# Ledger of designs, part 32: VHH binders against Carnosine N-methyltransferase

Target 1, 373 residues: Carnosine N-methyltransferase, of Schizosaccharomyces pombe (q9y7j3)
Amino acid sequence: MEYDEEEVKVLKEVLSAFFLYRQYAHTITQQKRKSMSRLSFEHKDLLLQDSDNNFLKHLSRIDQCIEQNSVLAEAIANAAIPVFCSDFDQNELFHVNVDMMQKVSSTLKQIARDWSTECVEERRTTYAPFIEELNSLFPSDSIDRSKIRVLVPGSGLGRLAFDIAVEGFACQGNEFSYFMLLTSHFILNCVKQENQFLVYPYIHSFSNHVMRDDQVRSLNIPDAVPSQYLRNSQNFSMAAGDFLEVYGTEESRDSFQVVATCFFIDTTKNILDYLDTIKNCLVDGGYWINLGPLLYHFESEGTSNSNSDSQQQPFVELTLEQLFYVMDSMGFEVLKHNSVDTTYMGDKRSMLEWIYHPHYWVCRLQKSKLRFQ
Short names: E, the ipSAE of ESMFold2; O, the ipSAE of OpenDDE; V2, 0.75 times the mean of E and O plus 0.25 times the DockQ between their complexes.

## First folded at step 12 (VHH)

Design u2 (framework vhh_h_nbbcii10_fgla; at its last look DockQ between E and O 0.49; V2 from the best seeds 0.00; counts 0 for: pae E 8.3 > 2, unsure alone 64.5 < 65)
Fold by OpenDDE, look of step 12:
Structure u2 (fold): chain B 373 residues (1-373), chain A 128 residues (1-128)
Amino acid sequence: as target 1 above (373 residues)
Amino acid sequence: QVQLVESGGGLVQPGGSLRLSCAASGFTFSRYSSYALGWFRQAPGQGLEAVAAISGSGGSTYYADSVKGRFTISRDNSKNTLYLQMNSLRAEDTAVYYCAADLRFSWDISGTPYFDYWGQGTLVTVSS
């Protein structure tokens, strides 16, 4: 009962965060105006003397962008309420912290990454390899792909899972974050037209912009309407919940022919648990396809909690070499392995670009070849 | 193992009422927060139709348009049982009714829950 209540609370908080985005985002511009007011006359003049480059006008533009983002945020929340939380009252919004609001902003960026034409290059680098590999492993002319079950843990907004399903596979995405779940629901089930919405994903930061127009740049979403591509709705599903809890069970044993992990395996405290779970859900002879770095999300927590409490979940961070050793010991035969260069939610116009060199591999599972019992 | 057993089906006159029950075993309603339970039906010569569904949290319910206002889905955690109260029954409601469980709280592209476990079904016949 407690867990259920807590989960509902979190959901309501997330819904509230989407509704409160408008107010939150406007605080950003308000703060900038406040700062502007504190400037010397000379500095004010420098920022305002050019009518075409007037800083206050720029802030007003951002405010307009915020309104558009708010429309999208509210649409996401409204679409989610009847499905996830029918008793949600918009008049009684929950208090949300700054972290949650940042997650809303991040979600908007993620929407751009997964569902805009502008970000297709990033997806070509990160998602296309999965599609190519699946098509190679399971040619459509020889195999009924609808019988091939593919699991996509950490599916985010579901673009990879969607792309896989479009190829005819029975694909299930798994996601734990309500921000992702609500937003994916909106995009996958509720959007009716291509480019139906505008998103301004870059307005939340004033850093590393070359031009003002770069900050207020809009992207059209979605670049595809999922319902128009999928003939059989039963071949595509999303599962809410923690990956280990949902797929580490006996009921999930040997349930999938393929597990596709994209920027996922480093999201756990113990990567060995993920490996066990992947092994559990795969059939013998099944495939694990991975693309991603080993940026362990909980690395910092493992170092701070010196508290010897025997009940704490172990933190395990492995190098790639160590990981491959473990994989081999577990019966994963590596068939392909390479490194890829990519960005993650990158802004191509930004002066700051994070470049990742994730590794890509394809493994075949041999459950009978366990080296260590 | 998760098992679902339906009961409560039978013959009823148009305008009558029935209450279906689904006893669940292998999992407890109170221990799971992220699951869905649902009722489906299959009429003779027709495909499987979703009738009603309820989330584990109880915060979300789904009803087919054809049964809205007439059917009510509910659960009793203490009994680990799902119910479907069917009022104002019509001839068109004649079908085998199935109970289903989704312990992953999953849905398909249409927003319909994706159910992993199914009962054997109970026959409901509405006839004068």
Scores: ipSAE 0.036, ipTM 0.394, lowest interface PAE 4.9, mean pLDDT 88
Fold by ESMFold2, look of step 12:
Structure u2 (fold): chain B 373 residues (1-373), chain A 128 residues (1-128)
Amino acid sequence: as target 1 above (373 residues)
Amino acid sequence: QVQLVESGGGLVQPGGSLRLSCAASGFTFSRYSSYALGWFRQAPGQGLEAVAAISGSGGSTYYADSVKGRFTISRDNSKNTLYLQMNSLRAEDTAVYYCAADLRFSWDISGTPYFDYWGQGTLVTVSS
């Protein structure tokens, strides 16, 4: 069988989006300049006074930030071509829609979340509980951690999987998004120097900034060179593909001692399929550690569709209580459960910041308990 | 089932040449896939050494420093076959050579493919 042409097309569209970021982002400031020209003389004078508060000077500073972001975006794409798509032609970019261009912008913001010092507090809240629980379950002074396989589905830009591997565990990250895959590959495998790149993650929106300097602030990434920390002793890998397809197989049965899901289990149409897959790939007595909300990504699709073949795909959105009943029936014994307050890709200097109250739990899987005869 | 079968090994004198082949079955190569194919070797009493690797289109190749300029990896997608052309052979090249495949593209922190499938190996002896 031939390789799926639609998968290759999507990859080339994502590569094209990274190369087109420069042009796209500059159109935003150019549209602001055009809007400026439509102002009354009196309003233009208020904004353009020869002073520290000149709006066109601010737009020019944003353009400078866009140039730096484009260096990073193009570096990501250039590093990916020989590995993922060696026949990609930079002179024949694919057309991409606004949604894909916005994904490049959000990817830059995710780099700040996972790989900058400035966002360490969000990572401490969302990632440290996994590290603390793993260290407690598998103390390094009594256990060879390199024999403890940990799966991180939906690993995003790879920071949690990296943090787990640094502690000595054999960790595999899994991701399906080409935006995440190309970017994580770049950061995990291709950057050579701590803080090699500047990113300006907050320039793509004009809303809710207190200071002009807040909108145009830079962050250095990455705050660690992952290959330097892991080449000596760690079994770390990334696996591309859909979590259900990769880990729902017989080959993946009983393959991991731990599955770690962070802001992940709500990313599917039928959460029961994720539970089945987590159970499949865990050993008997293995652990599932989860931190996240239940913000069901496909909820609107299930209720808006009518009378179509897509309605043969079940959509299941459970409350946490209902989910725990199902988990218990499947053999997941909840050992710990609490809630945590955190942001997700928050900007601490913004007038608007969303706070989640995700739930954290640790389960032990008892496969024989489910079939008690 | 996926199967990799090496051929072309044998006894050769120093300075000679040899071409190894690896026939794949149970899957097909594609120049557009993220498949990675490679050659590894193991000398008696030594660990595995990565010799060369190639991506689906041949645009990405890796060679160990010990073989650069002497060995050439290639793939023929129409014949579903991986090749290793070995020139200017040395006694130190004596080893069992294995072909390997990463059919579900996975990678380690160094960016090299993580190989799930392996052939049985073919012996290359460089002596006399």
Scores: ipSAE 0.013, ipTM 0.449, lowest interface PAE 8.3, mean pLDDT 85
ESMFold2 (binder alone), look of step 12: mean pLDDT 80; pTM 0.818

Design u3 (framework vhh_5j56_2; at its last look DockQ between E and O 0.50; V2 from the best seeds 0.00; counts 0 for: pae E 23.3 > 2, unsure alone 60.8 < 65)
Fold by ESMFold2, look of step 12:
Structure u3 (fold): chain B 373 residues (1-373), chain A 128 residues (1-128)
Amino acid sequence: as target 1 above (373 residues)
Amino acid sequence: QVQLVESGGGLVQPGGSLRLSCVASGFTFSKYSSYAIGWFRQAPGKEREGLSSISGSSGGSTSYSDSVKGRFTISRDNAKNTVYLQMNSLKPEDTAVYYCAADRSWDISGTPYEYDYWGQGTQVTVSS
């Protein structure tokens, strides 16, 4: 099967990337050391003259942080092998490019965002609105929440889906990225103690740090052990696969009372396909809750003037007003709409933070039930 | 249309062996890494009991209940879209109707996945 062979190759490349992180990350500090050998005597002396402020000592501390991150990266990969790819041989790693290695580094930051105490404020801003709306729509004192099925497409490392399930809802997360799937599997199913692992999420960039200690600071993860909250409940699951392929099917038709999209709807070439799929998998009268920007992930790919297969795929980038017009035409009635301010994977100690003004909305879907001859 | 069909049941003496088969149509086990197939059984007058599950594109994730661990082995043949349950050292208490079931979800707690599709069952009888 051509599809099965491509999927296995990608999975083995992702596993390889987690195992190769140690080697890759150490090349960063080694390149810095190599650059030191080319400095003038005066510049080298400025960086190395003081024992407490020695730049090589700082690089060595970063190497120690890399080793600790490697423990986590290898634990993620090792836990994934029996579940996702039992024939993977860690002694015969696949070749991976720099983009894949950068995704491992980004994944470590995402663990901090979703599963550390330090990042709780960003989660309060981006995840709590979903919890508050679900609690309002389905009060626990009058509704059996275990019968309310909630889908979280693009669930990332699973924190929002987990938070929803903890409130008693039947929640399914969906992810296509094996970086996210392998890592969320590890956190959700394999970690057994609060703060079992150290992560050093800020060491991969030298820019915008005020203090050396800020760059090399560790976070403990996870700040909650998911199995302790979900031990006796079968109300939480994760589904691997492309959102369109999994939930655009007849099997998924009318399957969920709620779809919750957080920083997700801009992750496709044609946002209209996502709307169709959300409509397909929602029951009539079901709700769509969204929080996120419209930062269209594939916008630059659509400007290619090649006559290749990539040019034959439709690209649609709508303004919010155009999107609302389409949503209304499809039967999505907007019940609430506002904007919020938030960071995304922000570092409060950095000289640089990006502020998003994402839009939050709640829709109720009305499907046509009758057809006149 | 998704269908699961069990076969391989029958009458066996204590200590004997049987191999159950579950053939799937309407989806391919290895297409989605999150698909799991589980075996369940239900004895007369008892609730249905989960026995074993297998998941992943290569079939590398397996689980077993304590009641069958070490005696039963789950396996998968992707070319035939079939899951097997090899049952060894059978006991009279293993007498039940055996069902296979399929699910699109992966394990969240170390138990069998939530199951969307069920077979019709095959009878296993162990006479002492």
Scores: ipSAE 0.000, ipTM 0.120, lowest interface PAE 23.3, mean pLDDT 84
Fold by OpenDDE, look of step 12:
Structure u3 (fold): chain B 373 residues (1-373), chain A 128 residues (1-128)
Amino acid sequence: as target 1 above (373 residues)
Amino acid sequence: QVQLVESGGGLVQPGGSLRLSCVASGFTFSKYSSYAIGWFRQAPGKEREGLSSISGSSGGSTSYSDSVKGRFTISRDNAKNTVYLQMNSLKPEDTAVYYCAADRSWDISGTPYEYDYWGQGTQVTVSS
């Protein structure tokens, strides 16, 4: 299958996944009902005797939440169809696997993370440092920011890129995932009002909730309408595609003054390729700003494929120390470096939170100091 | 390497028609792509101006400048990796070098922010 055909297939699957969310999500509650039916009379009574804590009523509440999420999911898909896949037939949905459906659920969480007021604290820890640094490096009173091109690889739903653009920079986000591309398109181009939609991001899990209300709580999205902020700024764009393919080319050479990577550099099989690409697209004297852990997404795949096939892409996982050594060798001068504490799509009311300690750094590229060609 | 090659330019009388072609190589136009192709022209002593654009998306959204609206039509053939500009009712004022440009991105309005690739241009001369 030509790369193009496969891409089309994936796109249609993703669209289908958004439309099928309603059905999928309702299977969750249905399974719970089924489980409930299998309980002893005594156990049933325990779960149903309290009208305020009636488990079946709670499942019904979740069903209502599912409907609202479905409205959002469908809105995303419908907005995407004319742009991404105009020939998509909603009556002929593609088969989607559980992984894809989980990605839809994850996307809903991501929407909350990037575009709800409730998640502003997470963005303060992850996105605000970029804005502060950019403002410091390029003061608006002395520099025409519209001439400063900033690349945001792995832009996800585009919030960081948006925030950067709002500051007056020429910002380009890059994203490969259709889940992110479709959803970002919806938020960036199609939403009309603040808090236009509700999202229930926490309904998909029954674990680690203190209260039932915590599971079914809603968040308003978006907290900002991008089109209202950027009406006059032609300096915001999204580029679809693989980061290495799009920006590792000669044509992309010396194209950006800043590369801003947030939770991104660990998303490749070979981090050295990312470094090369970042170096390629940056001008001499340009800046690389990073915030993120080194949770290598493909680490598990590298260990399983013992197949000595010389044609396989190498897997490279570096410690931070090793990374810094390589960076230095490549001409990246570290100007700032610290660690921060943050969650990623965290639920503050949950009994479980994943806490990351990502590292933040600012580097200046010196291409003339190349030790190794 | 991505290349754009324009063709179809030439000498035409006022009121005449020309069809320009832009063939892209190095990447494929997909109806599911976020790519866009734009036509530009530059007359002697004047700044380059945008004329028309078509998105690489399946929707194929098009745009036209006021100067060419109603006279020019942009279209795309993905199978041939080609974008066309049909120019009708040509005027002497349309005399210029015409350029094709490609963008792999879109802005919040659905239009390209900056064109990444440019052709060498084709001369169009409208004269009696």
Scores: ipSAE 0.000, ipTM 0.231, lowest interface PAE 15.4, mean pLDDT 88
ESMFold2 (binder alone), look of step 12: mean pLDDT 77; pTM 0.787

Design u4 (framework vhh_5c3l_4; at its last look DockQ between E and O 0.80; V2 from the best seeds 0.00; counts 0 for: pae E 6.2 > 2)
Fold by ESMFold2, look of step 12:
Structure u4 (fold): chain B 373 residues (1-373), chain A 128 residues (1-128)
Amino acid sequence: as target 1 above (373 residues)
Amino acid sequence: QVQLQESGGGLVQPGGSLRLSCAASGFTFSSYYMSWVRQAPGKGLEVVSDISRSGGSTTYADSVKGRFTISRDNAKNTLYLQMNSLKPEDTAVYYCAKDTSGWRFSWDISGTPYFDYRGPGTQVTVSS
């Protein structure tokens, strides 16, 4: 069957991307050096005359940062090979495109967001509300939290799922991206000491930096050794796969007391499919906790006629008001609803920072509430 | 209800062979990666071999590569493990296991693969 062979090919391409990061990232600085050779004499003099403010020295410093990032990227891939792809040959890397290489760079930046001390305030804004609500709904002093199953779809690098499991809940993360799966596996299972790695997450773009030192600054990761916090926990797991395929099954029906979605529900073509799947896997009277915007990832594909397969799939982009109407019709009773202000993967030293106004809600599901009136 | 039932274990001398079988029911067998995992006394679970949904792709632990062969018959909902050139270190309970996602990359916090179902296991003992 062709599907299994394609899946293995994609995994090997992602592994290859982590190994090729060093080579790829250095081509960026080399292209900058070539561009420097095309400058007028006067412009070269402006950039190169100062021993402390020499642009070529800045590029050399970035090359040093790339080498450190490549240590982490290769560690991620090397840790995965014996467990998940023991026939992978590091001497015969697969060809990968620029988009996949940019995903390695983006993954390194996301490690800083989820696993560095420097980004704790952003996590407090986006992850702590889930922890606070779970603690309120299921107080540990009278409830065996290990019997409360919590699903985190789109768990990314695993920090929210980890935080939930640390509170004693039986938590399952779910992720589709091999970039996220390999990296979360490494951080959660293979790192031996706090702050074991340096990451330079801001070097891949030259835009919006105030200081040279801002572009080349490092962060230490991870800010916690996850296995030390969850030692002997048998109720933490990560399930690889498409959320709809894994949790839309009869086997998954009525399996979780809580579904926690953080910056996730807009990652599909038809948000109604996600609602159906959340309803399927929740028990009657179970809870759905959500924090996030409605930044629909596939909106552009739905308005393009360049792919005939797109014409066979519905795209649904709802306003929040429309979404709440649908949720009520499906039996989701909104118990709490707020908006919050947050950054997401922000760089406090950058001239550009995204400010989101995501909405937070807690729903209780009544599976028998359907009306066609 | 998912059910997995292993058979074919037993006592064998070093250098011998065994063929394990696993009968599967209660799920669409052909839609899932399947695994053989083993647990030696006092040790954790070790993934011995994985097989893709169609059987077209297989993976083996270094300790068994060249000696063991995983296969499946999707028409009979049965998973197999042919074990040749058995060694005393192969002594373990062998489990047939199903992944939650149909992908082979589910795992727990200890870094071992996570399986939502496994059978009761079959004992393999390799002893003089």
Scores: ipSAE 0.025, ipTM 0.546, lowest interface PAE 6.2, mean pLDDT 86
Fold by OpenDDE, look of step 12:
Structure u4 (fold): chain B 373 residues (1-373), chain A 128 residues (1-128)
Amino acid sequence: as target 1 above (373 residues)
Amino acid sequence: QVQLQESGGGLVQPGGSLRLSCAASGFTFSSYYMSWVRQAPGKGLEVVSDISRSGGSTTYADSVKGRFTISRDNAKNTLYLQMNSLKPEDTAVYYCAKDTSGWRFSWDISGTPYFDYRGPGTQVTVSS
C-alpha cells in the first residue's frame, strides 16, 4: 500500500471511530448491567435500595450522556467529511479497534480541556505563559504582529494556536493525529455558537468518582467561537502532518520567528531531531518557547527492540540538564526558565489526578554561534 | 525559492478541452500534495482538485468530477489538469498550489484549504 493510501485508510478509520462511538460506549453500560445481573440478591438490593444511588438508574443516566457525546462525535465526523474525505461512506464504516475508540474518548476529554470554561485553570497554567511571553517580546504598539510567524507544533485541538492568533500573530498550528485534526477543524471552523454542545468527558471510567453526579457531569463547549475572534483568515492556519517532515525541510528554513511547544518535545523517538527541526524553521534571533515535561512517549519501545538494526531510528531520551546542554551547543540561549505545576486533562472532582511539573523556558536562537552546521 | 508557473489556459468553446500544466521548482515536488484552485470573477478561491505526493490519490470538486483529471509527473516536477467538457461556469483563473505540508489537509481559520505557494495563474475562458 502506498503511503498516501495508508494515510487515507487511517483517516477513514478515524472517521469511522467517531461514528462508532455510540455503539462502543453503550457496550460499557451493557457490560455493567450484565455484571449487575450476576450479583446476589443481597448485593443487588444494596445497589438498588437507595433511590439516589440506584446503580441501574445511574447506568441509564450514562446512556443518556453517551447519546449526547455521540451527537458531538458525529458532528465532528460529519464536518470533517467534506473537507478531509469527501468520498467517505457512512454506511460502510471501517473496522476500528478498541484503541481507536479510546482515542475518541480521549478526544472528548481534550475538548473539555481546551474549549470549556471549566478547564480554564489548566489553560492558564499551560497556555497563558505563551501569550504573556509573546506579548512581552512583541508589543502590539511597536510591532506589526501580523508579520510575526508563530509555529505551534502538536497543536492538538488548536486552542493555544487560536489564542496566539487572537493576539494578532500569524500563527500556524501543526498536528499529526487525525483525531485532533478533525476535531480542531470542527471547533475552529464549524461551531457557530458558544456552548453549542455538551460533552460528558468523565463517563468512560467508573473509577475515582466521589459522587455519581461527578461521573455524569457535563461541560459546555466551546467557550469561544473562533471565527468570531479572527478577522483575517490569513493569520491562522493548520498544517497537517508530521512535524519533522513538514518543518525539517529546506523549504521551511527560517520561516518562523517563534516556535511554541506545549507538551510536545517528548513526543518523538529522538528529541534531537525535534531540536534540529525547531532550529531549522526559526529565523536567526528567533524564539523557542516551551512548556512541558519530558515524558518520552516511545521510551518503552526502545527497550524492547534489542535488535540494533543500524537502520532503525535511534531512541534518545535526555534529562533536562542534558537537553539544556545540547540546546546551548546548538545556539539556543536560555532567557527564562522555571517550573510550573499543572494537570493534564485533570478532573478536579476525581480522587485521582495526574500532576505534572513541566518546565517552562524561553530561548533565543543564535545561528551564527553554531558549532555544528 | 518556491516557484510555480501555470500554462495551457485560453479561450475555449463549451464542450471543449484544455490541459493545464504547472512547472514547479525550488522545492521537493514529490514531497507535497499539489492542488489546482480557481477563482472566478466575483467569487472566492475554490479548490478544483488535489493530488497526493505519489499521485495515487486524487480528489475533485463536485462541480468538476468526471470532467477534470489531475495528474503529476514527479520526475518532471510538473502538475497537470486535464479539463474536458468545459462549461461557461468553469471560466476562472486557474492556479497551481503547493500544500503547506506534504499533507493534503491544511486549512485556514475559515476552513479553506491553505497553500504556501500559488502560481500567478492561467486564464481559462469558456465562451461560445
Scores: ipSAE 0.047, ipTM 0.540, lowest interface PAE 2.5, mean pLDDT 89
ESMFold2 (binder alone), look of step 12: mean pLDDT 81; pTM 0.834

